# Ledger of designs, part 194: miniprotein binders against q9h3h3

Target 1, 235 residues: q9h3h3
Amino acid sequence: EDGFTAEHLAAEAMAADMDPWLVFDARTTPATELDAWLAKYPPSQVTRYGDPGSPNSEPVGWIAVYGQGYSPNSGDVQGLQAAWEALQTSGRPITPGTLRQLAITHHVLSGKWLMHLAPGFKLDHAWAGIARAVVEGQLQVAKVSPRAKEGGRQVICVYTDDFTDRLGVLEADSAIRAAGIKCLLTYKPDVYTYLGIYRANRWHLCPTLYESRFQLGGSARGSRVLDRANNVELT
Short names: E, the ipSAE of ESMFold2; O, the ipSAE of OpenDDE; V2, 0.75 times the mean of E and O plus 0.25 times the DockQ between their complexes.

## First folded at step 13 (miniprotein)

Design GG8 (at its last look DockQ between E and O 0.79; V2 from the best seeds 0.66)
Fold by OpenDDE base, look of step 13:
Structure GG8 (fold): chain B 235 residues (1-235), chain A 103 residues (1-103)
Amino acid sequence: as target 1 above (235 residues)
Amino acid sequence: DPEELKDLLRKLLELIVRLAERALRAIKEGNLDEAKWLIIKARIIAYILKELLDDEEIKRRAERALELLKEAKRAIEEGDPKKAEEILREVIEEVRRLIEELK
């Protein structure tokens, strides 16, 4: 990725966060309505700015599904940012371990599996699988970006509550694979996002902690998960 | 590409303005939690901006915006929403000036 691509994507994501979301909330909506909702708002057809002929007439930032157990908790992001600023001023070395400790201290532990897919049937099918897994309680929450005018790749984000819980991260990977997803997955903690740390950061921190590759005939999980920080296979 | 960078910088600055304006509205509407969250988002954008800036003067101004946003949030937490509004207006004005300078 070109040096500015990550920052550009971040800016787009932040802009999208400001626009209305299309949400299916399993806490308030019967699961039986999911199929109709998916049919009404296929992510390949929902447009970012509400283009003529799209299911949405108004801008949509994200399409999201909330599971029954979903509880939005971002932790102490303010305290995290203050500690981060103080750390930078101190001149102390900044490592992935430092960020992990900051995240733990401030309870900013959420992370997400990311997948990028071209608009079309495969994307819509993947999203439907993920949405069902969320509604069925295998996953907590997921979102997908709407279609951009340029027809670029759309991103599906599947969240976990704790990026330090390896088992939880791996379970989410397994659930994604069970939903029929075969593409490359990358896992990113939200702490990096909250601190503005992207791929080309001056501290050379890698915001991607895990990578999952689909494997035919492999483990019961159907994937190989790599810890990128340690360059160790976890499965 | 210098032009691509400028466009990105402008986009980031415009996002800060929009977030700060929404935060200002949220305060006026009495939704202080939303205001605080919007300020946090604005700070994230400002962090990104700071890392992309090579010009020390513009970088200092971005740092000032970060600090002002922090102060605005603190003002909300301290129960002084009017002070927060004043600070946010200052941020908006400063960032708009930066946008004009980068054109």
Scores: ipSAE 0.460, ipTM 0.781, lowest interface PAE 1.1, mean pLDDT 90
Fold by ESMFold2, look of step 13:
Structure GG8 (fold): chain B 235 residues (1-235), chain A 103 residues (1-103)
Amino acid sequence: as target 1 above (235 residues)
Amino acid sequence: DPEELKDLLRKLLELIVRLAERALRAIKEGNLDEAKWLIIKARIIAYILKELLDDEEIKRRAERALELLKEAKRAIEEGDPKKAEEILREVIEEVRRLIEELK
């Protein structure tokens, strides 16, 4: 819990990206096989490096589920990075608005809801609910980190295709809540990830765009969602 | 804080080396699109490093690494993967030197 927690998590995520993934791809795998796959690879038991006694004998970077309609599109990340470097030398102010416009111009519009859970039943249950929502078409794609040796918290990422489409982001929040998930959710547009903008940045930008808190005793659609950039409630 | 920052910097620098080495292997295997994505990822880490450091000399070295990575990707796009390999080896050497300086 130092001041560099986000950067440490980013480093761990980037290392994980380089290792093999366990993927359930609904585009090529029958939905009837999902429950068996989930039982075989619970995220609290799949180990980052393939420990003896775990379901996986080889290192795993991520566990992921791709929905039937998943169509991956990162956008023009190369052009985004070039424009970002040019912007820094232009004298033009760097604000959340300029990042939003940069993302729109280069079609780097995806983002993700994040949740952090300790290893165990609650994590495995949450992941199973998210995975089912993806295969059933309520969500497009999700991934979860495997268990690290340190036994720290794990992360579930639920992607959306356009962070500027507030309705779509809120619909994904609703689908997550319908799966019975009541923990804090935070949303980060991928533009921040591709530009390496985390907590420690000279512009004092907040990479968390939205925060979702479930209202106790409410329905899954009773989320309170705050726009962190503008400090306004969306719900 | 200072000791944790130092540990974070080492992790980030080691990741750049791993990404550059993987990109070098991808080029040798003919996987040029994969190599370009690995270079993009290495540039992300350099952006993070640039924001974490107060030392102006190290910031200049991070910016030099960014230019080298940009040049390596351009070499791939121009159909000169051997030039990209040479540039990536230079990145690896420079970053390893920086890792040693942080010890």
Scores: ipSAE 0.769, ipTM 0.891, lowest interface PAE 0.8, mean pLDDT 88
ESMFold2 (binder alone), look of step 13: mean pLDDT 84; pTM 0.844

Design GG9 (at its last look DockQ between E and O 0.76; V2 from the best seeds 0.76)
Fold by OpenDDE base, look of step 13:
Structure GG9 (fold): chain B 235 residues (1-235), chain A 103 residues (1-103)
Amino acid sequence: as target 1 above (235 residues)
Amino acid sequence: DPEEVKDLLRKLLELIVRLAERALRAIKEGNTDEAKYLIIKARIIAYILEELLDDEEIKRRAERARELLKEALRAIEAGDPKKAEEILREVIEEVRRLIEELK
């Protein structure tokens, strides 16, 4: 993905955040209702703008599932942005380590595994697996983009509470793989999103920290996870 | 493609306007948390915009919009919602001018 495509996707994601979400909240809704909800709102059929014949008549930004342990905490994003601006003004070198430290200082530690899938059965099946894992407490929260008019790939985001907790990030990967997902996964900390840092940024920062590839017959995790910053395999 | 870039820039600017307008409504409704959230998002979009802009004048204006959004946050935190509303109106006007210039 070229830098321009990344910014375009970011703009679309930000626009989607403003529209209503279809949410299954396991904290308030019985788990027994999940299957009916999934059947009612399959991601491949839910349309971004509520097209005729879709399950939704109104625009939908995201389809999301909240687990029992889900607690939204974004940290001090305002303080993070202020510190980021001050850092730029200082002329000090900006590294991935700098961003990590900023994230820690301001408690902006959330991150997400991302997967891109074409609309269809595979997407809906993948989403159902993820949603189940969230409701069962293996994952905390996930969302999927609705179908766009252009029929492009849809994205599933699976969040973790702390991108600096390597074990937690790996556990989420394992849960995703256990749900039957075999596609490429990339992990991105939210701190990069909050600072508008995407591919081809002026600081040459890579917003992708980890990459997970499915492995047949491999470790109990069923994947190989690469630390992209250090170019080291973690599994 | 220069036209694609212009379209993206316009989209980003329009999002800032929409966010700022919603933030204004949130302030009027007494929902300061929602207002802050929306303003922070608008600032994120401004960061993205600044990375895409090649024209230094337009870039400075985008930076100014981001700074105004920061001032709006400060006004909310200071318990001055009227000042925050005034600043947000200024942001909306400035960004709308940018949209017209990029047509």
Scores: ipSAE 0.714, ipTM 0.884, lowest interface PAE 0.6, mean pLDDT 92
Fold by ESMFold2, look of step 13:
Structure GG9 (fold): chain B 235 residues (1-235), chain A 103 residues (1-103)
Amino acid sequence: as target 1 above (235 residues)
Amino acid sequence: DPEEVKDLLRKLLELIVRLAERALRAIKEGNTDEAKYLIIKARIIAYILEELLDDEEIKRRAERARELLKEALRAIEAGDPKKAEEILREVIEEVRRLIEELK
């Protein structure tokens, strides 16, 4: 273990971005076709490089579902990067609040809930539930990594439009939980991704903004969501 | 584990080359939005390298690649795709030299 787990995952994700994706796009594909598509391409069986016997004969970077209302807009990423570089020379402290303000100013507001699951029934079941929630309009867009050659855990990413809209982020968490998912969820704003800020950074920033833990009982049944930047529970 | 870190470094550098090469093809095909997207992604990797590397010479060369990529974006915005291509070729050459030095 070299202490750069997040950076290794980022490299793998960026490589995957460059390979073909398997996409169910609700904007152009009838919802009635979703179940057949899910059965054809379970994420535990779709292989990263097209292994013999898998449903895909060619490499697949990601398996994705786009909801009816999905309208991709990264915002002003180029301006964000320029302002980031200027900020670093300004002498002002770099904090989670500073990053939040840069993201707002440049409209780079998207973020994602992440979950990591081993290949198998649990992963395929979780993905199917997420994909249905996207097509039904409870979630906007999601993707899942294919099975790696090593057979390690795979990741499901569930995107939201605006990480500063805490209600919207919590509603996405609720939709994920309604799909029967009980594992740890972590939320990462895309602003950290576009600025290359991972756990090994000189500002000691934590790119995980929120954590969600499912609770089986007690007074606050459902998710316990923690704001990591301010160490404040939202639920 | 020094070998795992060296593998990560090589992987990140190879990704910059792949992104820059695809950006060159996108410019040739007239897909300037795609080229800009790919260059922005390459700059993200340069940011990661600048925070990962403790070697000042390699860090300076990663910073140089990031600056060249910024100038390539400016050339595309200025309607000068040939200048952007020249800059991207320089990025590719510089990063390939770094990859070779890690062998």
Scores: ipSAE 0.814, ipTM 0.914, lowest interface PAE 0.7, mean pLDDT 90
ESMFold2 (binder alone), look of step 13: mean pLDDT 84; pTM 0.849

Design GH1 (at its last look DockQ between E and O 0.90; V2 from the best seeds 0.87)
Fold by ESMFold2, look of step 13:
Structure GH1 (fold): chain B 235 residues (1-235), chain A 102 residues (1-102)
Amino acid sequence: as target 1 above (235 residues)
Amino acid sequence: DPEEVEKLLEKLLKLIERMARRALEAIERGDKDEVKWLLIKARIILYILKELVTDPELRKKAEEVLEKLRKAIKALEEGNLEEVKKILEEILEEIKELIKEL
């Protein structure tokens, strides 16, 4: 394992949550304005802290696009956390099934497809395709990190509303691929994020539920999706 | 690598400090939803921090902060913003002390 790389990224993401976001909200902004907005704020040029030469003069935590049908629904996260703490003192086993049941019980069902790309044309092109898919209604909500000061890869998160709905998760994968994205995608349910569970956890839980790999001439979706929890190919 | 762990612990503690300050500001505006989400995030950070710490005394202090977060969440659910503010001020002071002890 990588010596707490995931924990560092998690801390940076939570810090970014607290800074201002650049948002294109299709619920209040005409779709015809999207292309100009994308040209103004390419993620490879928007800087985390507002560096000279950036399109942004102030810190930016995230760049996001909300679709017409976007309705925030995080579920009962406070109850989830309370139940998690009680479970750990109960002596009952902690398994992937336990996490799934906690998520269902507290309606914390959202999750996200993740992709990591270096700053540059590939990132900006991928983001633009995702953003258009969101505004067109093929995806519901997505965000991308701004450029970090000392390089490093940036992340695009594409959310789905129910990780237990395999069809919905696979439809989001297909929409991402239709936008021309060929890199590895990994899917993480938000329950793992809210409980602070990353790769090097004491329960040996795998926070990545699905992996998607692009394939030429493959299924109708153009990708191979592996269910990491059950070691089963879904496509 | 112990030095890498200490760097991460300091980063996590400073993030909790920032969240506590933001939550206090949100209380002044009456923004209960922002307070709720800051408390949720602080709880996540403590889950991460608790698993990283090997020093039993430091782990005990992290558990004490987590208990205060539980009490703050209960007070928030009851609409007792004054109690939430009091607990957040206590958390802020505890976090400052923990950072110095690193």
Scores: ipSAE 0.844, ipTM 0.932, lowest interface PAE 0.6, mean pLDDT 90
Fold by OpenDDE base, look of step 14:
Structure GH1 (fold): chain B 235 residues (1-235), chain A 102 residues (1-102)
Amino acid sequence: as target 1 above (235 residues)
Amino acid sequence: DPEEVEKLLEKLLKLIERMARRALEAIERGDKDEVKWLLIKARIILYILKELVTDPELRKKAEEVLEKLRKAIKALEEGNLEEVKKILEEILEEIKELIKEL
């Protein structure tokens, strides 16, 4: 993996946030329309910049599905960033515990399970499974990146409300596995994103708190979840 | 690879430029929430940029832009959209200069 791949992906994600999103909102749209919407906008065919022959003529930043219980609450991100800058200036030690405390103090608790998949049927099938789980209320919100020109891997993000709630994080993993997804999952709190903390940061902070590996014949969850900070299996 | 870092720095600076322009447009539309999120994202980019930059002068310039973003956030919270606009125009000029120096 090229040394700055994570920073490049971060820049692309932030650029994508500025372009229009294709959204299915289960709060306003009947669940019966989901299959038609998925067929119209398969993530492997939706292009980042609206290439000729794609389902979209204009740039698309993300494809997203909002559940009936979805309420956007990012907390006090501005206060978090101000506190982070002040902390850096203070010269105090910065640890994963410091970031956890900052997140709690500013109510920036959201996090996401991430999966990277090549464009194609497996991606579209995975996305359809996740979208159904969101509309059925097993998950709150998810998004997928559109196809890039270079045909690189696309990312599915499945959000949870609180990265400090281990049970909620594990329930989301279970719902993802129940949707038939067997790839590696990584869990990243949004606080790390808002503070510009990626791989190879000067504080040696790991932005990935959990990893989920699919396990055949394992627990009812069908996955093994590793706490990366403590190197402990949670399942 | 120094060339890879330079390309990433250019990408990040151009993204800040785009965000600042979009924020100016959002001010004209009266969309304070869009302005807020663009300022948040511009700060994220500058955090990333500061981790990549080894040149002390470029790092100092990035810190100056961060300070301007702090002032813009404060002005936005105070409802002083004219001050936000002014600061964003200053940021745009500074970013253009930084891109020319890469």
Scores: ipSAE 0.880, ipTM 0.946, lowest interface PAE 0.4, mean pLDDT 92
ESMFold2 (binder alone), look of step 13: mean pLDDT 85; pTM 0.830
OpenDDE base, look of step 13: ipSAE 0.874; ipTM 0.944
ESMFold2, look of step 14: ipSAE 0.841; ipTM 0.928
ESMFold2 (binder alone), look of step 14: mean pLDDT 85; pTM 0.832

Design GH2 (at its last look DockQ between E and O 0.91; V2 from the best seeds 0.86)
Fold by OpenDDE base, look of step 13:
Structure GH2 (fold): chain B 235 residues (1-235), chain A 102 residues (1-102)
Amino acid sequence: as target 1 above (235 residues)
Amino acid sequence: DPEEVEKLLEKLLKLIERLARRALEAIERGDKDEVKWLLIKARIILYILKELVTDPELRKKAEEVLEKLRKAIKALEEGNLEEVKKILEEILEEIKELIKEL
């Protein structure tokens, strides 16, 4: 990804956050309606701006599924941002450990597995598998980007409550793999997003903590998970 | 590519403008939680913008807008919605000026 691609994607994601979402909420909607909802709003056909002939006439920012146990808790993001700005002003060294401590202190612990897929059957199938895993309680919440006019890859985000809980992060990877997804996954804590930290940053911070690669005939998890900060395999 | 950077900067500034307008609308609706999240998002955009900007004057202006956002957050926490509104209107004016200077 060219240096500014991450920032462009960030700007698009933030713009998308302001537009209406298509949401299936398993807390209020029977699980039996999921298949009809998936058929009505396949991510490869839902368009970002409601193009003619798309399932949506109005702009859609995200397509999301909320599980029964989903509770939106972002922690003290404002306090996190204030502490971050103060830290920058202090001139103290900024490390991945510093960001981890800031996240813990302000209870901003959410993170997400990310996968990028081209529009089409593979994307829609992957999304259906994830959506089912969320409704079945194997995952808490997921979202997928709608189709852009220019085409390009769509992103599926699968959230976990705590990026410091290695077991929880690995369990989510296992659930994604059990849903039949074989592509590369990257895990990013939301703290990096809230602080505007992307791949090309002055502090050389890597916002990707984990990578998951599908492995044929490997461990019961069907993936190999790499801790990128320590360059250690976790599985 | 300088042109790509400029286009991204313009996109980020227009996004701040949209966030500030939506925050003003949220104030009129009494939706303090929406205002809070819009201000959080505006700060994120300014962080990104500050990393991309090489021009010292534009960086300074971005820092000034960030300081105004800090004041708006404080005013929001204090329940002073009129002050939040005032600051957001000032931010909108500054952002419009920055877009014209690109």
Scores: ipSAE 0.866, ipTM 0.941, lowest interface PAE 0.5, mean pLDDT 92
Fold by ESMFold2, look of step 13:
Structure GH2 (fold): chain B 235 residues (1-235), chain A 102 residues (1-102)
Amino acid sequence: as target 1 above (235 residues)
Amino acid sequence: DPEEVEKLLEKLLKLIERLARRALEAIERGDKDEVKWLLIKARIILYILKELVTDPELRKKAEEVLEKLRKAIKALEEGNLEEVKKILEEILEEIKELIKEL
């Protein structure tokens, strides 16, 4: 639907991965320092390449917060990629079910909620709320892109450790909404990222597993979450 | 839009070049975990490239780079960092040629 927009954004994210990150790591930094750090590095003011007037003089790829209990476990990504390559040469059909089983088999279970916000107070407020939720233990890890250009949207990624654990994914959605975020959220399992699969793929795979829409008077968390594969509401 | 595809392809090729250079630097530090993740990322970009390229010559060269990445990963698993370095230098040369052919 967006043509090659997703591929361009993916390329930009990959480039950002290789630049320095600004990280608040609750595993090594006291939680009492969080508010000062947030005030120093609001994502609407931190620039991708260190523009004049920025708090950062060096390029910044991502601004991130790691929770106290964050324990990275990406699973067997190399095995996942090898199996993916073998699957493509096997002649067997590639379906959403085979992607899911591939992720399960190789324990590549992480995924993330994504949201896009324009630079400004709303973005900075949303990020601060998410960062606090991470430090307080309601979320595990999150990152936000720096400001790249005037008027462009920025992205916040909130990671979960198991996309097959619907309760955990829904609890993360609830924590995001509790931070006052009302925009559309989309959930992408990391398996799609590691295999380079975006919306305009030849297998008709849908990399967005869930959508969350804010809804007054809806679920207890104030959102409606839709399973994109089955077009069924989870909440 | 063929111009849009060409710009995206060049961007992806330059990313592979950057990843390969970073992996060579990581080899100098002996950081096998960083090399592993840089090779994982390079494979992702090759997957994206494979789906974008329509020119048979460019597709053939992209597949050759992916094969080199598979060999580099195997060499890394075997602890043969000198072989990983050699393969990465070959990948860099091939990527520069692919960018020129755009």
Scores: ipSAE 0.834, ipTM 0.928, lowest interface PAE 0.6, mean pLDDT 89
ESMFold2 (binder alone), look of step 13: mean pLDDT 86; pTM 0.849

Design GH3 (at its last look DockQ between E and O 0.90; V2 from the best seeds 0.86)
Fold by OpenDDE base, look of step 13:
Parts: structure tokens; sequence; C-alpha cells
Structure GH3 (fold): chain B 235 residues (1-235), chain A 102 residues (1-102)
């Protein structure tokens, strides 16, 4: 994706964040209802704007599943943004290490594995596997974008609590792979999102910290995870 | 493509307008958490906008809106909802003007 496409996707994500969400909350809803909920709201059929014949009549921004251990604590995002603006004004060099330190200082440590899938059975199956893993406590929270009018790829986001916890990031990758997902995964800290840092930013910051590629055989995790910042395989 | 950039800028400005309008509605409902999150989102959109804008005047206006958002956040933290409302109404008018100038 070129830089301009990334900003378009960012704008659409921000728009989606302001529309109603379809949520399955495992803290308040019995796990036995998950299959009926998944059948009612398959991501390939839920439309972004509530198109005629879709399961939703109203706009839907995201379809989400919250696990039993889910906490919506995002840290001090306002303080992070203030510190970021002050840093830009200071003219000091901005590095990935600078952003990591800002994230730690303000406790904005969440990140997500991302996968892009075409609408259809493979997407719905992948989402069902992720949703089950969330309800079973292998993952904390996940969301999927609804179907766009243009029929473009949908994104599944699987969150982790701390992008600096390499083990936790790798455990989430393993859980995603155990759910049967074989596509490319990219991991992005939310700090980059909160600061409006996407591809082709003026600081040349890469918002993708990790890539996971499915591997047939060999590793117990079923994937190879690359640290993109250091160009080192972690698995 | 300059035309594609302009369309994206318009989309971003309309998203800020929507966020600010919803924040004003959230103030009337007494939902401070919703206000906080909408202001965070407005800041993110403005960061994206500032990276896309090549026009120095439009960039300056975006920075002025960011400064007003900082003041609104401070007022929100202080519990001064009337000041938050006032600042958000000012931002809303500025954003409407920017949309007309595109």
Amino acid sequence: as target 1 above (235 residues)
Amino acid sequence: DPEEVEKLLEKLLKLIERAVRRALEAIERGDKDEVKWLLIKARIILYILKELVTDPELRKKAEEVLEKLRKAIKALEEGNLEEVKKILEEILEEIKELIKEL
C-alpha cells in the first residue's frame, strides 16, 4: 500500500470508530451464544452503511469480540499526544526509540496483529476462529471491519496489551495460527495510530514492528516472526 | 494526484466536523469519556491532515485548531464544560470555513 492508500484507510478507520459497533462481550454474554451471533453477523455480509438485504439496517463501524479478561484501558493517550506535539515543536530527532519511550511513559502500550482478507467464506471462517479464541481466553479482544461497498479487503485486528512484551506478541501470533489462519500478519502498536503515523511519514518511521509468515512444518508456532526494526527472526 | 489529495483533505475535515459535533452532543449528555475520545480522534485526524497538507496557510489553520483542541482538553480535565463547549463551537466554525475554502 502506498502512503496515500494508508491515509485513506486511516480516515475510514476513524470514521468507522465513530459509528455503532456490533459487539459480542463474553463478560456479559454466555459463550454458548457465540455461534448464533457469528451466524447472524458474518463479516462478509455485514455492510458498512447498512445496505438493503444486509444483516444490519444501520451503519456498522466494526464487529468486535471482547474476552473475559478484556480491559479497555488505553493509558494516557491525551498526555501522549501532548508530549508528541511538544517533541515536534522542539525539533529534536524522532526515532522508533523515541516513540517506544513515549508509549512507555504514557502507558500507551496496546498493539495489534492485522490481517487483510477478501470478503467471503475464508474471512468469515477466520473471524469465527478468532472470535472463539477470544471467548476461550487465548486472545483478549479482536475486531473486524464490515464489508465496504467497493468490495475491498476486510481487516481483522487482534489486540495485545503490550507491544513491548515480545512473548505476549508471539503468544497472540501462536493463538491466531492455532485458529487456522495462514495469511500474512503484521503487528502495529497503537501509539503510531494515536499519533497519526502511517506509511510514508516525514520521520520515516515504520509503524509495523513485526511480520508473521505461516510456515508449513518445523516450528511449534506454525509461523516465522520477523522483527522489522532489527531485521531479525524471533522464532 | 492533487484532486485525490483534495478529496482526502475534505474527507478528513468532515470527519473532524463530525467528531466535534458529536463531542458537543456528548457534553449535553454529560458523557465526559465520549468527549475525551472524540477529541483524541480529532487530534489524530489533524495529525494526518498536517502530513498531507502542502499549503502553508492550511497547515497553519490546522495548527491553530490543534491549539484550540489542547485548550478544550485542559478545560475538560478541569471540569469546565462551558469552556469546552465554547472552544468546540469555535473549532466547528473554523472547520466549516476550511471546508468551504477547498
Scores: ipSAE 0.862, ipTM 0.940, lowest interface PAE 0.5, mean pLDDT 92
Fold by ESMFold2, look of step 14:
Structure GH3 (fold): chain B 235 residues (1-235), chain A 102 residues (1-102)
Amino acid sequence: as target 1 above (235 residues)
Amino acid sequence: DPEEVEKLLEKLLKLIERAVRRALEAIERGDKDEVKWLLIKARIILYILKELVTDPELRKKAEEVLEKLRKAIKALEEGNLEEVKKILEEILEEIKELIKEL
């Protein structure tokens, strides 16, 4: 809500990455166990630091579900970061095309749909729907933040393998909407995350590549998806 | 506003310190993948810190830490874990000094 909201959220996400995660891994755990796991660890009740009375006794950074076909492949992130550092000392201009080309060159193609929800039934219901979609194979991997002591909105991240594959990104949006989720979705390629580029950056880059807005009635997809870079509707 | 910036800078420095400490622990276990992941994370945090900082001396020190991280990653790729450990211990000491100066 101030000029540093994105930076604080980024710092908290980095901290969360380094804390333990609660993971349902469909690659090693039968799908029939998912509903019990969801009931034990609703994201509105799992606390970031293991508050008294919560289902977790230790800090939790993220709650995650890995699909049966999930195969981690972040690409050449070290090469991406090295090229980024060299580029900034070169004095060459940094544009949205620069980020896209770095991502393609280093095969750092993954990205994620993001949604922000207040703690409570709506969050837990949305997460359960996403988790089921992952285990059933409509999505590959998703995570949700736990509840912070001070409260506030929580985030669900739904990953896709390749932000340049518009069909795949749109299919993920459709799977999210099929789970009954109607809120605004924004899509951020992982290249921005790996380079520490968030809203209010000095290059005026827009880390949000796509936006999905729920459309009432008449659409098989249930949403309209806008390409922010070109101001063109994909749906 | 100025107090919030200082708190955020301290938070970012402590996160870098934490990433480096965990990377040193991962070296002892021989977990090169975790070391790589943690050094990637440290670089991200430094990028965020560099864009926030206005003090030219702090920015210069952040750039020096980034250079050391590049050398550590190169040493890791070469399999020279002793050199990685040495560099990370140097970074850790520098980060601790920066935190105290805040």
Scores: ipSAE 0.836, ipTM 0.925, lowest interface PAE 0.6, mean pLDDT 90
ESMFold2, look of step 13: ipSAE 0.835; ipTM 0.924
ESMFold2 (binder alone), look of step 13: mean pLDDT 86; pTM 0.853
ESMFold2 (binder alone), look of step 14: mean pLDDT 86; pTM 0.853
OpenDDE base, look of step 14: ipSAE 0.862; ipTM 0.940

